# VHH binders against F-box/kelch-repeat protein At1g67480, part 41

Target 1, 376 residues: F-box/kelch-repeat protein At1g67480, of Arabidopsis thaliana (Mouse-ear cress) (q9cag8)
Amino acid sequence: MQAFALSGKKRIVNHGMCFSKGNLDLGSRLSENFMDDPLIPGLPDDVAKQCLALVPRARFPSMGSVCKKWRFVVQSKEFITVRRLAGMLEEWLYVLTMNAGGKDNRWEVMDCLGQKLSSLPPMPGPAKTGFKVVVVDGKLLVIAGCCMINGSLVASADVYQYDTCLNSWSRLADLEVARYDFACAEVNGHVYVVGGHGVDGESLSSAEVYDPETCTWTFIESLRRPRWGCFASAFNGKLYVMGGRSNFTIGNSKLLDVYNTQCGSWHGSKNGLTMVTAHVEVGKKLFCIDWKNHRKMSVFNAEDETWEVVALPLSGSSRAGFQFGKLSGKLLLFSSQEETGQCTLLYDPDASPGTQWKTSEIKLSGSCVCSVTITA
Key: E = the ipSAE of ESMFold2; O = the ipSAE of OpenDDE; V2 = 0.75 times the mean of E and O plus 0.25 times the DockQ between their complexes.

## First folded at step 22 (VHH; framework vhh_8h63_2)

Design aa4 (from z2 with K105Y; at its last look DockQ between E and O 0.63; V2 from the best seeds 0.00; counts 0 for: pae O 2.4 > 2, grease 25.7 > 24.2, SAP .717 > .668)
Fold by OpenDDE, look of step 22:
Structure aa4 (fold): chain B 376 residues (1-376), chain A 121 residues (1-121)
Amino acid sequence: as target 1 above (376 residues)
Amino acid sequence: ELQLVESGGGLVQAGGSLTVSCAASGSTFSTSAMGWSRQAPGKERELVAEIDFKGNTYYADTVKGRFTISRDNAKNTLYLQMNSLKPEDTAMYYCAARSWNTLYYWDFDSWGQGTQVTVSG
């Protein structure tokens, strides 16, 4: 009498709770109505924009406080274009500085003359390292990085944007993959993020692109080899990824990866740098400091893909770390060390041979972590 | 800042093996990347091996396959096992530490006094 145990597999029908897409539509309709109002009563909006474009950049926050339409215009990409046409563009230098204790980071703003204007509001989020900064459409983006939480290093996917016109921070869409020590650059209005370390400290080959219009990150073709500690630069609509480490070898990453944004493909060259501690683009040249030699900078010419070496006017054996800035077509060299009193150096690439280096009057409140130049 | 003290250096014959150690003082060892550098007479200091806080290891091409870097977080100790030693490996070997929040991932924040390794051809 063989008892046939009918194992009735109860199919638990997971009733998918249809979260009703509640009417988030109310916020978008209110924004459309203010656009119908004249920007300046009695003037066509195009003329009104031209009038507003003549206002000094330092007054943009105040302009944004006038009304919603003014705020919208002042923060727009179009406004930068109008200012350009009016010859009213101002180049400002934004520098993240670290105090002697290494615990307090602050963004400082300087005008084209190197005069300190103000400090930025505190950046949202925890203190991070291994993040990248990039400028897109007159805005500063602070992208990803890592922080120590409860004794563990945690990779971030967070992206924060600073609007230089409104003097405010906002959070953008998160990266698809949290990462730190990656390469980042803006190319044709898009932000590219490449490689780095992931959440488990693994080397990444993945790459993402951000579209400011859609406010979305999307994956692009991955690198052929995972790499971290690399940096990126953009020339002629191409993304160049240099430096860093690939695999488990120290010093072997002379690989230059080039991404063609038109065809969406990577190609590689062996003409790259290995361990770069600082880099900046000035014009059509990329200036780099190599970790092995802090007394010289390597200059990459993207037009012919050649390298030249320029000596730094540094006296003594100091392993002083440096960071770059740029202002008015000139290169700035900042000290990354806490030694109070080091003068900022200025390099003029157009100056006569032997006269390219000068002392700058720019003084930072601390050591330079990073800098960006924003024109608006 | 970690205090680092190297040990284990000495004279070894070509083809021999040697293990050098670095004792670290401080609570931040487990969260620091650690490295070994070496400096031969008349040459620049070069990074030989690195291990991050997660245990990923990196090696110079000159020592790859011969040297092994490892760490014991419970003992706050870094090791470099050197096999198949060559006269060219003769150098002062330095232990280095890098904090997780170091601005430049190439830089080390702390260095030891070094231990001499001499390989007799």
Scores: ipSAE 0.271, ipTM 0.673, lowest interface PAE 2.4, mean pLDDT 85
Fold by ESMFold2, look of step 22:
Structure aa4 (fold): chain B 376 residues (1-376), chain A 121 residues (1-121)
Amino acid sequence: as target 1 above (376 residues)
Amino acid sequence: ELQLVESGGGLVQAGGSLTVSCAASGSTFSTSAMGWSRQAPGKERELVAEIDFKGNTYYADTVKGRFTISRDNAKNTLYLQMNSLKPEDTAMYYCAARSWNTLYYWDFDSWGQGTQVTVSG
């Protein structure tokens, strides 16, 4: 209920809860600095952190329940660094699935071998569309979107975060501008949102950035023209926005808008794709699936801004669409068909050209809406 | 989810005007984006006008300034007023609807059977 402010060089703890019933709760006035207690009695904190770093990720919620200090440590960037150095990082795949009709959705979680681990608690708030999902600092963000209220389409500015340590959702600061069908990506630890539709259905040129350290959204330079129905990817400190169209034309935009986060400006070229139904970044490349042809991927190389094509290894003529997952540097292609794991494909972009494709045994309980990969 | 029936097509001389209508049945008209697409002989279907549930309108360059899309939510009816008609406007005109929660802006989920508009020189 109270904001928890963090500094990378200083730690400020403000969790001595005061209830709205005045001063009836004497327990809250004791407010000890929990960071003064040893993490494990009898051990220096540095050694204790190394011991905690060996605990399997599945037990993080239990560790966060021990005390405030354990919770703080487990959530810290320093803890992730200790786990990385100890070789203990675990990669989990989170897939949002939806039943027929698009009314029920839930997050499914799998380990690096594709074995199911758990489901997340339900996302808070009403069912929405046109939202975006991104990972920053090892946390899953679900950003904005729209819903129908009393016959009116209402754009949302809400931002929700799933914390894997707590296994819970919390609300972050709202966007400055409510939006849906916007572009979203993470660049160097910051989250960018660009364009979309606003409260009155207008096409937006505005863009904003979220800084997890300050927990605030701020405007950046606007697009030179409004854009919606678009998506974004990030490479080399730059935000690449593709797809969609403007408020004034029906046509699909081939415009590629690129924001350089170092100089704070946009530039554009006619080097984008249209009608993209799925995209994922692996290494320095962006993989896209085109609405009109589900038998190929278009692959963008961010280093030279060129496109190439990779044929999908499909037999038959079904029009099954695909959505992407990413696991261990490889692509998963989840089919919209209801068949067995035979339909899930695995693509290794680093393998020899004749050996890049395999079938994956991963099975989903519904249609894949989106997926993220979180390492902790 | 919507059932769509077009009417008002016919034969008209070049330079003339025509209004086509689309009657919608079902409960979601007022919350849907609506559009008119056309398909001329030997051509692919193209979206020529769109109006969202807030009344914002969009037009293809080939019809901008000549066509006007409008909607009447009380009557569940979509209109396309076509002025200064040209022979290249000859096509089957389809009414289309897109639910507010569709994933892709190009993916209309309800279609009518069409009404023929023929412009003779």
Scores: ipSAE 0.522, ipTM 0.788, lowest interface PAE 1.9, mean pLDDT 83
ESMFold2 (binder alone), look of step 22: mean pLDDT 80; pTM 0.810

Design aa5 (from z2 with D52T A60V K105R; at its last look DockQ between E and O 0.63; V2 from the best seeds 0.00; counts 0 for: pae E 3.7 > 2)
Fold by ESMFold2, look of step 22:
Order: structure tokens, then sequence, then C-alpha cells
Structure aa5 (fold): chain B 376 residues (1-376), chain A 121 residues (1-121)
């Protein structure tokens, strides 16, 4: 399964180069050679790119609709680099929320000040759960999961991408194996999925990697034993898989599986956690809320593989679940309680002891299912 | 979403057997993963066994080979057959369910009141 090799050629996939269905009124305006036209008449393209880099991110969909060349430029990695050098990168938080009764999900978007922006278009396909989300190349991927069809749960292999420049969803290549409740993370521009449950409800040991340049999923080395309900984080070119269950243990194993993407092999140890309810990476550290104790965070430092504990500022004995958000190097803790009156906590890991916790003014319209942060 | 009622607990001699059951009310039993947890006095609740909606079973190491989890979707009933019981198995046993659309995919969203199992010996 290590036959993942691009034959020394770079394949470029530009999301704006996929043409719409044959529209007669636009057919004569579509050109595969759109790169020959100047980006802005009368300006060298390098100067034009610098001018476009100064435009606020909220206007990217409008810029991408001007012409094929503008769409290509706005979606390019070079453009993000130009914006970074110009100090124009903007960090937005995307939160998937569930309303009371759990009937409908929607993506809410907010800027780094917590001000609400336009919501995303509805996700394609039937309502799903047990899926994972990840950011790669500034795009939000929603991967696999399961859905109810004719009274039966059905595992999915589908993958959808939200393009922040186009404000639209599109479909990517399917996974090789349909799965839900699996681990997922991005490592150096590639997306990894590991374990979970398959179409027959069986626990999986298989793992796959997505290469955005080839637009394909390929198998990598399987885990030594199946694992589901797990999560993944990435540090220093390695994929850390923790938590969850296997067909040989339930909830009480601290098994840590680490995949080294450079040599393509797994290494195991018992320096993980058994199950977590939420996790987030900030800097060199992984923050987890343990299933058995929602009143603390376990914090993993991947550089020395050590754990430490941070108590949550909670009183009383009521159970509260949290999901993480991340903005500007700080953690947001969204309560899993219903829609109104939520008390969102903010944790600054770099602040002095005694000042690390605050309440946040951010208000969600429902319970947080998951969140991602996208900088563009 | 599910309402869960355990029964079948009691006093049993070490080395003996006992079956506990959990009756479920509601329409989502057949699409829920089901489990048994236990809590001994002064100790944390621990997961003992789990069965998926497709019938795959999982056990903690301390009960493997002694306990069997099963489900009857026609009767909306979950079972735990406990054999070769040890005094360490003394605990309150809780039935739990995780619906297919729970907010936290790992978390049980329905719990019973529990049934006491006491192993003397």
Amino acid sequence: as target 1 above (376 residues)
Amino acid sequence: ELQLVESGGGLVQAGGSLTVSCAASGSTFSTSAMGWSRQAPGKERELVAEITFKGNTYYVDTVKGRFTISRDNAKNTLYLQMNSLKPEDTAMYYCAARSWNTLYRWDFDSWGQGTQVTVSG
C-alpha cells in the first residue's frame, strides 16, 4: 500500500478550472488559456496581485466571480503568501451548530472579534453524523460519516469540500473504505483517515491518505489492531492517534499509535488517553477533555510526550460537555447545553497563572458539533 | 431519547452467574449502540461492555470470557450475562444508550437508574 508516488510531476488542480455544465450563454466566454489575459489591464500581474491581496477576505467570492484568471489567482497558494507578507491574513472561526431537537445543522462563521458573518450554504447530501472535518489548503473538508436510510445506518465514503473563495460546496473523490467515528487529521498538506466503523459496523484497522494534488485517496499501512471512536492530531510530520475503543479493549486503554509520514510506519505505546470528549491543537500542545472527568483538561506536549493537567473553572457536580474552538492562539470552550444562555469559556495558555480563564461574549445559535479555524 | 429500566440484579455467591437486563422504551433502540457500565462504591464509573446496532460486541479485559452482552431488537431489550462472578464485580450496573445522531459520538445520551449486583464470598 506504499505505492503512493507522483512520478516526479506536479499535478495542479485549480478548483476554479472546473467548468460549469454547458451553459450556452457563457460558452464563448470560457477559455482554457485565460492566463494570457492581464489580471488588471495596464498593470503587470505581480503588481495586480499585490493590489488584490489588500482586499478584505469577505469579498473573495466576488473577486472569484470576475473572471477565470481572478478565480485562479484568488485560489492560489501564491496569493495567500502575498497576503501573509502584506499583513492581510484574516482568521475566521467556522462552527457547526445543532438546534434544539437535533433536527438541523448549520455552519456559523465569525471573525477573530467574534462578529458573525454570513452562514455557509447547506452541506450537500443527507444529514450525517460520525463524520470528520479538516482544513487543507484553506478549504474545509467534510469526510464520510453515516446516515439513516430506510431505517438503517449506512456508512458513507463521500467527501465534500467547501471553498471559502467560491462560497460553495463540491464533491471530492470518495474514500476507499466507507467509515464513521474514525480519526482524521492533516499532515503537511495531506489528509489522513484512520480506523472507525465500516459498512457492516465492523471496527476498522485500515487507514488512507488524500493527496490534494492527485485528488486521490490511497491506503497506507493499517493499524496493528482496529480502533474506533478515536481522534488524531498532527505534530512534526507525525500523526498521533489516541482514544476510542478496539475489539480487544473498551475505554480503558491508553494506547497511542503514531504514524511517521516520512517512513510510512506505525509505532505504538501506552502514553495516550482512553477516551476524550473534545480535543484541539494549539501550538505544540494538544488539549483534551477526558470522557471520565469533564472538570479538567489533559494537555499533551508532543516534543517530550508528557502530560499535564489544567482544571476547568467549574463549580457544582453537574455534568457539562464542551467542544473546542480556537481563535488567535486561545481556546474557546462551547458548552453542549441547549441554545440560549450558554456560558462560553476562553482559555489563554500563554497568560500568567490566575489570569488564563475568562468568559467569552461569543454566542452560538445552538449546540456546537465541531469547529474549524481557517486563515486566508 | 430512550428510557431505560434495568432489572435482574441481586446477591450471588462468588463463582456464580447472573443475568441483568435493560428494557428500553422509545423508537430508536434498533439504531442505538447499547452498553453496560458499572460503579462500585467510592470508585469511578467504568464501561464494561458495548454492543453496536449491528451486533458487534466489545468488552473490557477484566470481564472478557466471563460476560456476554446481547440485544433483542424485537423486544427492545439489552442483556448482560455474567458468569464466574468475583467479589470485584460488585457494583451498581447501568444500562446506557448512544443514539446514532448524538452530539458527541462517543458519549452515551441515555442512562438507566441502575441495578445492584453484589457478589459475596
Scores: ipSAE 0.355, ipTM 0.702, lowest interface PAE 3.7, mean pLDDT 82
Fold by OpenDDE, look of step 22:
Structure aa5 (fold): chain B 376 residues (1-376), chain A 121 residues (1-121)
Amino acid sequence: as target 1 above (376 residues)
Amino acid sequence: ELQLVESGGGLVQAGGSLTVSCAASGSTFSTSAMGWSRQAPGKERELVAEITFKGNTYYVDTVKGRFTISRDNAKNTLYLQMNSLKPEDTAMYYCAARSWNTLYRWDFDSWGQGTQVTVSG
């Protein structure tokens, strides 16, 4: 009596629940093409832009609050161009100041006369050091750096942008490689980041470039040698990387690395500075203070790649640290020491010999960490 | 701000060895870059050696291969081992510290009182 075990393989028909892709498409269509609306009713947009360009820079945030189209125009690179053509450009000085406790950093804004206008909104993210600041298309970028997290120094890849027209911070794309104490400069509308320390404190040779149009960072050719604590300046479409440390030597890196943005290649010379504490570009000249010589500034002429030395009008033996600013084609020298009462010095490169240095009335609320000048 | 106290200085013959130490008070030692500077009579103070908070070391050329900077974070102590000393190394040696939040600067925030090293030719 052979028990025929009928193995009834019940085909569980997995009814694939067709999750109907509900029409989430409805939300995308109301992208009201605000761009089709006239900027100012009754005027062509080009004329309207010219009208808006006549408004003082201090009112740009208010203008941006009128409508989306106004906001778009005011924050645009084109608007700066229109203002330039109208002769309405205003140069403002942005200074990051640190209080005596070293815990509170604030951005202060001054007009072309050195009068304090306002403070910026707090920058997003943790307090950082070893970051760089750069201006591109009228915007302030704060790039990378490091912070202390749970007793460990952590390198950052974070990039924040401040729109000077909208008075607001935003986050940009992260760097490909987190780093601090690197060189940074804007060249032809692109931001270059070079060298520094990586996440493990290693010296980096890698370099990146940011394209504001694509909002992307890309690697370029690496430096021949890793270096950190360097700074960058831009002249004639070239990126100059100077200062800092390479290898295990104090003060021996006179290496100047030059990146040709057209060819995408590095070349080097030995005509650089060593440990620069402060630097600023004014016109076609680079002004530097070397750590070894606090009583003089070194001036680099990019046209002939020569250096000159200019004495600082400092009295006494004070190893006072300095930072640079620039305003209206003049160099500002800020004290980095908390000593309440040091006057800001102004250097006019166009003044007659012996009269280049003057006292400035510019007063900061704290020690200068860094400064940028933004024209819009 | 770190309080720094140097010790170990003294008189040594040329070709001899000496170790100077710096005791740091405070919890920020492990997160600070540390350095040794020296000042000879009539000369400016110069940085001799630096050690980062991660232990990377840097030396001025005149002391390379002869001096070794090291740190013990557990003891909050910085060391400078000096070998093959020369009369030119005669100076007051200062311990220095730089806080992590000032990494963008080359200068130090804190200094000791110094320890005298004299090398007799």
Scores: ipSAE 0.564, ipTM 0.816, lowest interface PAE 1.2, mean pLDDT 86
ESMFold2 (binder alone), look of step 22: mean pLDDT 80; pTM 0.809

Design aa6 (from z2 with L103F; at its last look DockQ between E and O 0.47; V2 from the best seeds 0.00; counts 0 for: pae E 4.2 > 2, grease 24.3 > 24.2)
Fold by ESMFold2, look of step 22:
Structure aa6 (fold): chain B 376 residues (1-376), chain A 121 residues (1-121)
Amino acid sequence: as target 1 above (376 residues)
Amino acid sequence: ELQLVESGGGLVQAGGSLTVSCAASGSTFSTSAMGWSRQAPGKERELVAEIDFKGNTYYADTVKGRFTISRDNAKNTLYLQMNSLKPEDTAMYYCAARSWNTFYKWDFDSWGQGTQVTVSG
């Protein structure tokens, strides 16, 4: 397969430029020699892409190792479009788990049937908390956070990306402001981070946006008041920031800050939630578990900005919390009870009443810290 | 995890004062955020006050200026001084702790059994 990549390649003046991400951009300007090779000998590139789109997602690392042109194609947005049209898109669940001792975090990966796949390679750097995870362009980003150094929390500005085709982590541009316990969400292909705590533990009102095209973070309008321990969800081009606290409130106020990405301005109201122990977006709804009552979900409907309540199917006294996953338009509720006795619950918001709840056979190897779902 | 035991609750006339305390056992007290919540019968639980391990304090609007949270890391003890008590303050008061490394920062991982505070008037 490597011999396939060597045929007909024209040499460029700057030896070695085609071996890195930065050099790839320069190589494209220099007529990009690896793009001159056929993707598959004897086939037009359009036909070859259709053939590659039929390969199961589990084989992406193998395809990305053939040559740089195959890697470029497999990572492209066009390839995802071709796979979608071919009916080959696969949805995988990525769960960060902590072992029973609370010492090690591990990313576990499952398919839509709950079959465990290979785990991710370990993240670089020390163990962190207060970071956020997000999916942008089919990539998993792990943003900022803090770690305990010599008895003090130290805020980070680091951003790491997991690349499916390389099966490896790489570093992206740092935030302008190191932060932890901040709100984070993706809106229309851009990543927003809002509030949190800074390097001196100060409560932040600052907010930033990441543009994957420029690979940079830039400031946006600050919140009118600092906010930390909050969370964010995105609906209809707007960023909804809820929960947490500021100098003027604690968990008894339902403050909601909404950023309109088109206008570049914040609007506040009291139509939010106090503090949550879990949240997840499915469709145009936000599902939350409030810290004070783990026997129900509060559900926000983004279309009319109203709240409703869904009771959890629990008998007797509840002693366990839950963390959310999502898969195929349904919610997974992972129990915090060490995976020794409690079932993972499955909720289908589109099913008729009386049939919305089921148990799931999915088992985690530890406590769920967070999860994302990536379709490719 | 921390084991938490509250004490100091009781009956107080409106306008009076009361101090509740929470004794903690375990080595993680000094790196935990500590808090008080309360729950009246038929009402949802609400967070009343919190103090982080650096000593920063936070209060609900309904108790600002009347309640004071403090901690003594040498004695592994959390305090809530309640002044100018109102009948609306009647509730079961719970001590809670949250480790520095908890991913959702409202997921308190240790809770006490609670102590009843009743304000007559």
Scores: ipSAE 0.301, ipTM 0.676, lowest interface PAE 4.2, mean pLDDT 81
Fold by OpenDDE, look of step 22:
Structure aa6 (fold): chain B 376 residues (1-376), chain A 121 residues (1-121)
Amino acid sequence: as target 1 above (376 residues)
Amino acid sequence: ELQLVESGGGLVQAGGSLTVSCAASGSTFSTSAMGWSRQAPGKERELVAEIDFKGNTYYADTVKGRFTISRDNAKNTLYLQMNSLKPEDTAMYYCAARSWNTFYKWDFDSWGQGTQVTVSG
């Protein structure tokens, strides 16, 4: 009596619940093409832009509050161009200051006369060190750096942008590689980041470039040697990387790395500086203070790649740290020491020999951490 | 700010060895870059060696291969082992510290009183 075990394989018909893609399309249609509306009723948009370009820079936030189209125009690169053509560009100095306690960092804004205008809104994110600041298309970028988290130094890839026209911060795309104490400069509308320390404190040779149009970071050719504590400057479409340290050596990195943005290649020379404490570009010259010589600044001419030395008008033996600024084609020298009362010095490169240095009336609320000049 | 106290200096013959130490007071030692600088009579102070908070070490060319900087975070102590000493190494040796949260600068924020090292040719 052979018990035929009828193995009835019940085909569980998995009724695939067709989750009907509900029409979430409704939200995309109300992109009211605010771009189709006239900027100023009764005027062509080009004329309207010219009218808006005549408004003082201090009123740009208010202009941006009028409507979406005005906001779009005021924050645009094109608007800066229109203002340039109209002769309405204003140069403002942005200075990050630190209080005596070292815990409170604030951005201060000054006009072309050195008068304090306002403070920026607080920058998003944790307090960092080892970050770099750069200006691109009239915007301030604060890039990467490091902070202490639970007793460990953590490298950041965070990038924040301040729109000077809208008086607001936003977050940009993160770097591909988190880093601090790296070189950074703007070249032809692109932001280059080079070297530094990585997440494990290792010296980096990697370099990245940011495209504001695509809002993306991409790797470029790496440095020949890893380096940190370097700085970058841009001349004639080239990126110059100077200063800093290589592994195990104090003061030996006289290497100048030059990146050709057209060819996408690095070349090097031995005509660089070592441990630079401060630097600023004014015109076609790079002004630097070397750690070994606090009483002199080194001036690099990118046209002939030569160096000159200019004495600082400093009295006394004080190892006073300095930071640079620039305003109206002149160099500003800020004291990094909390000593209340040190006057800002101004250097005019076009002044007659012996008269280049003057006292500036610019006063900061704290020690200068860094500064940028933004023209809009 | 770290309080730094150097010790271990003394007189040594050329070719000899000496270890100087720096005791740091404060909780920020482990997160600070530490360094040794020296100043000879009539000369400027020069950085001799540096060690970061991760233990990366850097040396001046004049001492490379002869000097070793090290740190013991548990003891809050910095060391400089000096070998093959030369008369030219005669100087006051200073311990220095740089906090992590200082903006990037090559200089140090805290200094000791120094310990004298004399090498007799």
Scores: ipSAE 0.624, ipTM 0.836, lowest interface PAE 1.0, mean pLDDT 87
ESMFold2 (binder alone), look of step 22: mean pLDDT 80; pTM 0.807

